# VH-VL binders against o27280, part 58

Target 1, 266 residues: o27280
Amino acid sequence: MDSMNVPEVLEIKRIVEESESVKTFIFSWDFRREVRPGQFVMVWDFRDEKPMSVSLIDPVRSEIGISIRRVGEFTDRVHGLSEGDLLGIRGPYGRGFELMGRDILLVGGGIGMAPLAALADEATARGMRVDALVAARTADELLFLDRLEAAGVNISTCTDDGSCGFKGFAHERLLTLEENHDMAAVCGPEPMMFQVMRILDERDVPAQLSLERYMKCAVGICGQCCLDDTGFRVCAEGPVFWSQELSRVREFGRYRRDPAGRRVPW

## First folded at step 1 (VH-VL)

Design z45 (framework fv_azirkitug)
Fold by ESMFold2-Fast, scan of step 1:
Structure z45 (fold): chain C 266 residues (1-266), chain A 120 residues (1-120), chain B 107 residues (1-107)
Amino acid sequence: as target 1 above (266 residues)
Amino acid sequence: EVQLVESGGGLVQPGGSLKLSCAASGFTFSGYAMYWVRQASGKGLEWVARIRSEANSYATYYADAVKGRFTISRDDSKNMVYLQMNSLKTEDTAVYYCTRSPFYYGMDVWGQGTLVTVSS
Amino acid sequence: ETVVTQSPATLSLSPGERATLSCRASQSVSTYLHWFQQKPGQAPRLLIHDASTRATRVPARFSGSGSGTDFTLTISSLEPEDFATYFCQQHYSTPFTFGQGTKLEIK
């Protein structure tokens, strides 16, 4: 309750290799600290601290999982760790997904499937029908297919190169899928999310999108987590936003911010 | 061909009522939000009402000028949207258009309009 | 309520000329501003949605720009069929509001 802003040193209980570039690190977790799908934690390797989405929430086994893609110096070091090694975990932070209705569509691109995998578990546990569109550049970058299938999720795949499922982009595949869903949740590259959001709005499907960007603070004391025009702060007001909220953000789908806070085109 | 066709307009006295209908064809009607927009002679466009799809529990929205007097509804089995207009005022005199929105609130298809005249 | 104001009320030009129409919102509407064309006795036609995206089957001579409170519709070289009334509309917040219109008429 009062210690979420202090890192807790936890032992890596298990490591699951999801792909060549993605691993899920599993920790014992005291669920007196509530964790919701869509929230993130700060992972500390005793040198640097980076935000990572929670990809597994398992109160039965008292475990959480954090999926990390190898993209730089910090993540390379973390990928080099073994079961039994220690990491600092602070959080959770951010607004999680909300579930409503009978049917949900999940649209995930690459590592964006991580928070959606946790959401799929909760949605299926609530008795919802779950359809997932899992997109990646190539077949070997599709994530969590076995986990989603085991949960009873109806899976469609899409790869840019056509190596698995539909050949093309997520939004192109979405146009060929069933139109009736009570809600949708979307996470992936921002240009993909923008195109998907437009199609879902046309179908009058309320959507929640997880906006994962450079985050310079997890305690809400700096303005670097700010979206243009609205003053939304990703770590305080996000990372999950309703499509109606994102439709009011000039920045969404057009440009991102570098570590200095400057606008950079996608 | 995507089409919206309005009907039910006419002459009515102040305080009276009319029910407008809009027949949709050529697209998956049940998946779209539907709107009524009106235009008085020689004047601009004024949004009147919106009804969302079944997936959004047919949520309804109204302009302040008509709230409490007008009711938007739909029947997806017939591909119809309706506007029940009660307690009509002379300022409600306008051509009423039925529209759909396929983009973030953009109205891309409009019917031909139906004229409502409220006069003594 | 967000008020949308168009200028000028009337714009008189000849075929082949460039037309520039302005739309101003009383509050930021981000890029959720749409442009419609209406000819006498006809329903409005969507031209530009989301400030700058041309609608399907709309000729390339039509372009839109702007964000926040200031928006522009440009017709690079007027054709006879372009003489009509143009409306802008904000779809950022309810109630959805339209500008009063700019009448583009032949000189």
Scores: ipSAE 0.000, ipTM 0.396, lowest interface PAE 16.0, mean pLDDT 83

Design z46 (framework fv_azirkitug)
Fold by ESMFold2-Fast, scan of step 1:
Structure z46 (fold): chain C 266 residues (1-266), chain A 119 residues (1-119), chain B 107 residues (1-107)
Amino acid sequence: as target 1 above (266 residues)
Amino acid sequence: EVQLVESGGGLVQPGGSLKLSCAASGFTFSGYAMYWVRQASGKGLEWVARIRSEANSYATYYADAVKGRFTISRDDSKNMVYLQMNSLKTEDTAVYYCTRYKGTAFDIWGQGTLVTVSS
Amino acid sequence: ETVVTQSPATLSLSPGERATLSCRASQSVSTYLHWFQQKPGQAPRLLIHDASTRATRVPARFSGSGSGTDFTLTISSLEPEDFATYFCQQHYSTPFTFGQGTKLEIK
């Protein structure tokens, strides 16, 4: 319990360039602290601390990987680091994905493929059939295709601009597949997740969705986070939720809140 | 062979009640969301109620016109879906269809059962 | 609520002719639009789902097109059995809504 809340200073063992804007940082990990797909860790650069989803879980090599997209000052500093440099890691935190049935559909948008890549490894290890719909704005933003293929995952791609695979959005591609799965897992921009959830609900496919924007609340940094309408506290149960839980939330896929508590459209 | 068979329709006075049944066969019923859709004579189709599978906790949705008066339910052990209709109004007069939602569409429909609300 | 409107209300044609039926949504429904055929005394039959995909065992003469707010169902060469009422339905917003129908009748 206590050990999970104390940052451990770890050496960056390997860095994988996933794209121009995304890197995966790999660390040795003591698996006496279990890590499950869908969980996150707090990454500390000795100045600031941010939550990051775990994208690789490898007990055989005793390694975890954390994929980080360059979007601001913190991530810019971390992207400037090299193999051999040190970062503070604490965790894991949050509710991970649950697996059921014989087959699973993964639907990921951009960096949202990171936690789903770890889930693909777990599902494959359990003998499940894994289909992945990997979506991005452009071909150069599609992530983990080689890793998913190596794991035996059946891959479909779509890009907004048509530069790879289906031209269009994830939900538009999903409509053309018509294959039922025992479950689905979805992670990406919230508007994408909302559209995908609607289709999966109509197909009666139980889905889990990851709301990464609330990961700080799950570690007790913020005591005020909750979803609108239901009084449901993301920090108590997140970041992974079943679609039936999210369908009760008026906020999901429609708006978020700024620091003043005002509704801001996606 | 996939089949849906409705029953329970009939003549009822305004303010009365009726319970419709739909028997499913030829598919794994428990894995599908089920809907009731109605059609007044010579008019278009109107969605009235939906019930999801056990995986989605049998969540229900109702059209505003029937909310609070109609209740949809199911019994997966018998492959049945039901529509309990209370406080019936003359504007509820219609043929009521049971339909299965597969993929993205209502792909299988029953033959319908007529409900007439008249004094 | 998304309102779906069909035109024309009635279309009179002869066998062998091409039929074009229109469906318009009050707001964008992307490609989440389906077409149904209904004959008197029968339940609706799914013809086209998701704007352009033919349902199982639907003849090749039926085709759908469109996206956003404007959709078309085309029957390339009418057979006698095609004279029926056709409905479109949007699947983008709950409640799912149907058009009022286009009756295709023999001239």
Scores: ipSAE 0.005, ipTM 0.413, lowest interface PAE 14.8, mean pLDDT 84

Design z47 (framework fv_azirkitug)
Fold by ESMFold2-Fast, scan of step 1:
Structure z47 (fold): chain C 266 residues (1-266), chain A 121 residues (1-121), chain B 107 residues (1-107)
Amino acid sequence: as target 1 above (266 residues)
Amino acid sequence: EVQLVESGGGLVQPGGSLKLSCAASGFTFSGYAMYWVRQASGKGLEWVARIRSEANSYATYYADAVKGRFTISRDDSKNMVYLQMNSLKTEDTAVYYCTRGLWSGYYFDYWGQGTLVTVSS
Amino acid sequence: ETVVTQSPATLSLSPGERATLSCRASQSVSTYLHWFQQKPGQAPRLLIHDASTRATRVPARFSGSGSGTDFTLTISSLEPEDFATYFCQQHYSTPFTFGQGTKLEIK
């Protein structure tokens, strides 16, 4: 409670370069502070704080990992850091994934594979059978394939340009995969998640979907949840939601907000 | 320990209606998907209907043979699952079993003793 | 629809003998194949789930094997109480379908 809202200054133990634009920063972690896949932390570079999903949870080594894509000023500064440098970490925050059943399907797009990689580790440790559909624009942007393989995950890939695996979008590839899973977890671009959700709903597979834009709601910054002019307000703690909850959100997969707060199509 | 007890079966004329009940005890009912499976005399088992738990918004699913005529429902406060059967046909004559599914209902671990529904004129 | 077919329809054996029952699915059901025992006038009883996992309190003489489309239930040494009808059932795709049953009877 109190301690999770105070940043702890941690040394970067290791940096893994996942792609040209993505790095995983690994820290020693005191597991008296519980962390679940799907939760996020606030990363502080001593100037700004940003929410980042936890991508590695390793209680055997007492480590957590945070995967960060270079997209702006804050992430560019963090990418310039080296092993031995310091970052402030507070949390964890948010609703994590819940595991049930024996077989799980993971569907990840781009950096959305980060929280799903942590979930894959937990699911395999519980003896679950894990199938992962990893999607990206190009082969060079597919993330965590080596880590998923090492965990014993059954991997399918797709790329928009056909440079690796199935040529096409995640939902098109999903239509060619086996139909039965006890649950699914999905994280990636909203249009991809919406199409995947529809297919899983038709197959009677309960799905949990992680929405990065709702991480602010979990730390008390609820502007994105409270500005829906359709008369619907998202009041649930994010970032993870069940598919039935998201089917009631008019904006999911259809609209985003521009800098002026207006709804624009994806 | 775990018990499922069906009731409400009987003789009904074609085109009639009947409501089956299943009383559950000995487990946390609200966490389980519940099913109705039927068996005609001397024949195999046929899945009829499924209702999921509250975590899955009580989603309901039906075999094509009964879709539009049968309605599955549940009352978690009473540990009950129901099957409302309308527009009954002679082909619906069977013993109806209530069963639970473990882990989102992907296998049937406990069954009730069944209740006989006879549709005849 | 995935069709599940059992063979033989009837198997006549004596106590102490080994019984082997087959189940074939028209499409791959991975390992989501379950076996049930049913005696006249009684509800089905789960024996094996997920192709090879013995259900609680089921005797060790019952074993299951297989994956994909071909599955087998084996009873290593028949006891008098084992003479019953056995059904396999796939839980991979909807609608969930059962085999026609194999009746195990005393020779």
Scores: ipSAE 0.000, ipTM 0.398, lowest interface PAE 15.7, mean pLDDT 83

Design z48 (framework fv_azirkitug)
Fold by ESMFold2-Fast, scan of step 1:
Structure z48 (fold): chain C 266 residues (1-266), chain A 120 residues (1-120), chain B 107 residues (1-107)
Amino acid sequence: as target 1 above (266 residues)
Amino acid sequence: EVQLVESGGGLVQPGGSLKLSCAASGFTFSGYAMYWVRQASGKGLEWVARIRSEANSYATYYADAVKGRFTISRDDSKNMVYLQMNSLKTEDTAVYYCTRHIYSSGFDYWGQGTLVTVSS
Amino acid sequence: ETVVTQSPATLSLSPGERATLSCRASQSVSTYLHWFQQKPGQAPRLLIHDASTRATRVPARFSGSGSGTDFTLTISSLEPEDFATYFCQQHYSTPFTFGQGTKLEIK
C-alpha cells in the first residue's frame, strides 16, 4: 500500500518532445495507486518540488506521462534530464474530471491541453463523442494534435496570430463552433477559461475547469492556490471545479494579485 | 418510468395570481433543469421560465412576456417545481406544461398540462 | 433569441402518401434540432432528436434530415395515426425555442 504523500523515486522510461518548449516524461506506474485525468503530481528533482499535470494514463502499458513546459530554473533542470535519470513523484493530488452524458467538448490553451489529452483518451474509451478546441498563441504551441487525432477526436484549432486554423482567441472560435455538448472540460490561461465558461453557461453546457495556478506551499499559507472569495485551495479542493463553483469566485478571470496583494484586472 | 404531473390551473381575473405545481417522479430530479412551457388554444409552444439544477445554483430565466410577473422555483426535497404567476393578463391564457431538460436532448419528457384561463 | 419557423402551416394528404415538413432557424443551430408530435388533447412527444435520430420506438417511416438553418421531417408512407401537429425545437442556444407547428390533416 502506498501513501500518496511520500515521494517515490521513479526512472524516466521515455521522453517525448511535444514541442520546442514541452516534453512528456513517461514512467512505469503501479495502478494500484489510482490516477485520473485532471489530477496532478508533485515532481521533485531532489532540490525543488513543482505541481505538474498528468497527461498520459496508460494501464495497458502500465505507464503514466507528465508534460512539462520549460519556463524557469526548475523546468530547465528537468528538461536537461535523459532517459534512465530519476525524479521523485508524489501524489496524485486533486479531484479529477468527471464524465457524464454522451458528448464532451474539450477546450485547451497551450499546456492546458496536457490534462485534457488524458481526459480525451478516457472519454473515447467510454464511447463518448469528443470534440476538442485546441488553442495557442502560434501553430508551434499547439499540443497533442497527433495524439487526439489517433484517439478519434474531432479537432478544431485556433491561434492568436492565425498561423494555424481560426485566427483569434479560443472564445471567439467557440462562438463559431456550432455543436452542443452534454458537458465540457476547459484548461488553459485563466482569462481564456473565464470567457469560455461564460459562453458555455449561456448554452447550458455544464463545464469543469482546471486551474493551473503555481503553488509554492501545499498547506495553503502562501495564497497562490487560494481562491479569494471561497477559500478554495487548488491542491485540496481542485484543481478541477464545476463552472457553477467558479461563478461564485469573484476573482476568477477578473483579477490577479500584484506583489502587494492588491487585486489587479487581467 | 419518468412522470411529471402539473396542478394549480384554473380561472382567474386579470390582475390576479395563480401558483402552478409540478410533481416529478421516476428520475433523480435534483440533477435536471426544469422548464415551464405554455400553449394557447390552437397556437404553438412558447417557453415561459427555466430553473437550473443545484449544480448551477438554481439560476432562473424568463421569457420577456412574463419577466417581472412570474417566478419559477423548486423544492428538491419534494421533487417539485413551481410557477408563481402574478399580475395575470388575458394573453397568459394557455395550457402550462412542466418539462424536463437534458442539455444535449432538450425536452425529453412532458407533463399532461394544466389549463390557466385569465378572463373576467 | 433564435427564431424557428415551420412550413407549411397546414399540410393536407391522404394515408399512404409521403409527407415532408420544413423547419428553418434564423441562425445556424448545427444539428441541435428536435421534432415533436402532438395529437389533440395530448402533450407533445419526442419523435426525432438531434436532427436525424429517431426516439425510442418511433417507426422507421419517420426520418429527419438537415443541418445549419434548414431541416426536414419526412414520413415516407402516412398511417392514420400520423395525422397530428408537428413542432420543431432548437436546443443550440438558450432559450430553447419552438416553431409554430405544421398541422398534418387528412385530405
Scores: ipSAE 0.000, ipTM 0.393, lowest interface PAE 14.8, mean pLDDT 82

Design z49 (framework fv_azirkitug)
Fold by ESMFold2-Fast, scan of step 1:
Structure z49 (fold): chain C 266 residues (1-266), chain A 121 residues (1-121), chain B 107 residues (1-107)
Amino acid sequence: as target 1 above (266 residues)
Amino acid sequence: EVQLVESGGGLVQPGGSLKLSCAASGFTFSGYAMYWVRQASGKGLEWVARIRSEANSYATYYADAVKGRFTISRDDSKNMVYLQMNSLKTEDTAVYYCTRVYPTGYYMDVWGQGTLVTVSS
Amino acid sequence: ETVVTQSPATLSLSPGERATLSCRASQSVSTYLHWFQQKPGQAPRLLIHDASTRATRVPARFSGSGSGTDFTLTISSLEPEDFATYFCQQHYSTPFTFGQGTKLEIK
């Protein structure tokens, strides 16, 4: 769909510094093009294009937000931009999160909290009870805590170094939280998501997990968008998958592939 | 106070069948996943089968070596877990342990004393 | 499958010495690595779960460390009752695999 795949050049309306390494870029958005939590857009800096999850969906102010972590040349250039500068945005793409039941657990690691922050807003607007486990390496890398608290979310934190909340990994903290939920949504590093999925499966909590790797090809072709053993294309059939679907993927949580197709452990 | 007691082991001819039982006491059995683990004489431990709790629809999982031949089942009203072993092979000779898995930690914290299964002619 | 390899196969030490036992996984198992002690004629006994957490009623001289692929069980000062076979086990991915064991023997 050529018309649907053309980038729209949008002015950066506001920039929020979430942490030393993460910024949220806010744009005016025409909500005749609907956006759901868990979907992504392609961000074009007029040189390269990268997929980014939507972290804010605000139809009252007619705004969307895109949170970007600084990890390489593209993101370094985007972080150098100011309010009033321009970026190309196309999309949204992908399958969003599905909400069911009355209680939801969110488990986010690092930048994985970005799509979960948008989901928290939708879940609370629907009257759901929301519990969030927010994980990061250090306290300074915990994201969206103020926004989640303002929305009425019940927050638990963990950091690898113990600088905020539980000292340890997300799955270790989750083992100490035995609250029942109708569903869960998980986003973060793949090894973290695999560990969390196993615990949620043991507790009989249906979970949706967002896979952000392989999202380079938004037009729906490439080997990079396929999961090992199942042939699911992240950009076409994801990035959000139910835990039952991911339990059949040999690659999930164990290894990735380099450009030559060789297995590389996490 | 928490106890697992296996029974049903014995001598069986190759190709035969045998059913092991494990009686649980001292804990809320229905909340725990149950495993069978075996150990051949002088050898290491080998996981055989797993059955999850009612909350997980009694989902079952098997090691490749026994898949299609062994069936794990449970009866929560009697606090029992079972292992039905069919088409037995000489390499199935081992002490079979019943163990429970701590639900939030994925570790085997309680083991029975074991029951010996010998497959020989 | 995830292969778990223990070293050494046999470790000969005297009471009072420190024992260090190694366990390596062929791929990351995060912290889902557990240690068991087995004495002749007995069932295995859980010592350490989740790489570093000591099980109930396990003496303080036992400690575990590691994450990912490399794990260590340490016994700070051996008691006569500690001479046994030790197994590590990963519970990260099916099939759940055990190491071949390290036998701690006296003298």
Scores: ipSAE 0.000, ipTM 0.384, lowest interface PAE 18.9, mean pLDDT 83

Design z5 (framework fv_azirkitug)
Fold by OpenDDE, second read of step 2:
Structure z5 (fold): chain C 266 residues (1-266), chain A 120 residues (1-120), chain B 107 residues (1-107)
Amino acid sequence: as target 1 above (266 residues)
Amino acid sequence: EVQLVESGGGLVQPGGSLKLSCAASGFTFSGYAMYWVRQASGKGLEWVARIRSEANSYATYYADAVKGRFTISRDDSKNMVYLQMNSLKTEDTAVYYCTRHPDYYGMDVWGQGTLVTVSS
Amino acid sequence: ETVVTQSPATLSLSPGERATLSCRASQSVSTYLHWFQQKPGQAPRLLIHDASTRATRVPARFSGSGSGTDFTLTISSLEPEDFATYFCQQHYSTPFTFGQGTKLEIK
């Protein structure tokens, strides 16, 4: 769709403070433009543009939500905005999650829970059993717990400092469990996803993982988000990948490309 | 609320057969691997068999002592796990427990056990 | 198969004392080790799962440690209800073998 590449200036309808560092911005959305969990949009503050995952899809209210973590200058500016202020949104882009089976496991770390929260809503609406392992460094950084609970998701928490739930990392918590699901969806820090994928593969659980890379065009032409060896473009072939696809990606879990194209180890 | 209930135990002669049943309730049965563990009188626990979930193709595993003689199976539509025991030996005499792997909260579940006595 | 060996076979202590139970695997099982408590006429009860995590409703006086081949269950101060038989079980590879058990009896 040609029109999807032109930023639409939208008013921020509501702002939800998810945590100290994360806010969800709510926008009116014309659902003639389909959006799926796992897809991303380009957010434009009229100075810079950044890819952000869709964390809320509400066809009833005709709204979408975009959760943004405060991590730099761009996000600092966005976090300074108020309800009624304007942002440019273009998209959605990329391949979203696919749902299959009866039971699904969500494993999310930090802001990685954003696309998974949207997926959880869809899965529960379909009558699927949804288990979610929500990980964060500390209890106050755990995202969307009330929302997930309200949706009927079975939640397990994991924190690095043990302030809530299991003390340790997500993959460590996962190792303690032998419950199996028809599929898994994973999003978070890449080292976490790498370890989680290994466990799920060993258990023969189909898994989808959402990657984060530096994106510039979002339309697969600039090559900034290309993955080594495969040539996969995260914005076009991803950001959601099946585990068997990522098994071909040598850089996964090892390094990424910075804005200058240099290899940066995780 | 969450429980397992074994049945089917009894007295059988050597070389005979017996089928144990375990009924599960209070949890999503299909998502869990299920196990049989036995304990002879005054002895320790002995792992007997494991059956994984559908997501893992219902893969089965057996202790060497029962391999080729015992068959573990499950019916997820009925929340049941079974242990078909053939060619029974006197050393198979034990209380047989049905159990599952701990859940996300670290909660385990065991049945009350069912006694199997193999004697001439 | 992985052989799991517990020591001692019997441990005689008094209430209030510290109990230390050992479990050794013939090969590394990482942290895939459970501790169970069993009282006469009852099914086993999970105490510690995956080497060091207390199961639901398990008192704080119980703790587990170790990784690889050597594991320890510690009861900091014995209560009368703690006198029972304790089993460890590896679930790293099938068969998921149990130790032979440690009987904790009152002195």
Scores: ipSAE 0.025, ipTM 0.562, lowest interface PAE 5.7, mean pLDDT 92
Fold by ESMFold2-Fast, scan of step 1:
Structure z5 (fold): chain C 266 residues (1-266), chain A 120 residues (1-120), chain B 107 residues (1-107)
Amino acid sequence: as target 1 above (266 residues)
Amino acid sequence: EVQLVESGGGLVQPGGSLKLSCAASGFTFSGYAMYWVRQASGKGLEWVARIRSEANSYATYYADAVKGRFTISRDDSKNMVYLQMNSLKTEDTAVYYCTRHPDYYGMDVWGQGTLVTVSS
Amino acid sequence: ETVVTQSPATLSLSPGERATLSCRASQSVSTYLHWFQQKPGQAPRLLIHDASTRATRVPARFSGSGSGTDFTLTISSLEPEDFATYFCQQHYSTPFTFGQGTKLEIK
């Protein structure tokens, strides 16, 4: 392989079933090509290519993992694959999370726990205290609980319907958590991240948030992936941003854009 | 052969500027984070600045002592890392080392250093 | 920031003797501690990374141990080329800080 922009054809070494709808695909990886929690790769099934967050980073075993939710034609085909089958992987792309301080908070919604699971592994390996707020619509959509528990993470859960843990949204659960942290990392639906950011800002907790909505732009599929006021491009300057940067962006948490460039409310 | 070669050191007046260069060879430079570390005569090592690989969007980090005055940058097409030093103080007098730092292992390759002297 | 302190500042020994060098961090750094050797007029050389793993081409007489806040570098039987200054560095959190060094000298 000549560059980061050319897919490597890699064998699926192992598949972990995280839930009925989510699988983690594990590949051997040469760590001379740096990869950090918060980055993503392009996954190619020899028909279509889609961006996926890196959810496992294991330099001791020389492996990476990519967690994929079954949500459409591409992901349905990938979910049909077995250990020993091949996928094209290129990347990684994007800016990863930074670990600062000693006590950190992770707030993840749905598949947004994937990059945070990799971050949790790094933080606990460094001896940091990690609290994770794992949010989903229902109990069957809560991800990585066993992995986080095994890593020594202090876990709280919330579900919109109350089927597990606190009944309510992530930001409502966060308001019941009174401990301050040295930093936070947040990944999930943009409206959830916006509300969480506001609470963390009031508490003077610096936060990093992962915006996954524009990851396709990293590979040249979209010409521009800009946030309205700042000119930030998720694929070039993200997907991870500090909360102070996002607080200045009118678009964040309020609307998105369709393929025609029209504003669509969340 | 894996090698790092620094250049650009010299004598400058307080308040002056210098730009250090580090040329890398023998490894895939673009895949590694790079550091500048300094050492004053007879003293210990002090981390100065870090720049990550393209995969991490060339993120930069600085020691508090140099933040706002020094800028680290790189040019992967030339296998070069740079340190632009502005508003130099006598306390910045040191040998400056360029080092390769993989994420998972210590600073395994160092250049021989370049001396920066800030004096009247 | 995490302060790293080395002791003793100077250690005087003879070839063939065992050397024990200490490094203490003001806060836990887990096992993210590295040891370097520096000879006069030369750049530092990585000896041990992640508290206990020997770097490439480092002789077996060098060993590292410890976790959390207390770390030790041991040289089981000193060779003449081992008389140098040794530095430890925490790679746990930014800023990455170095100890002040232990000078190992011939008695």
Scores: ipSAE 0.000, ipTM 0.359, lowest interface PAE 17.5, mean pLDDT 82

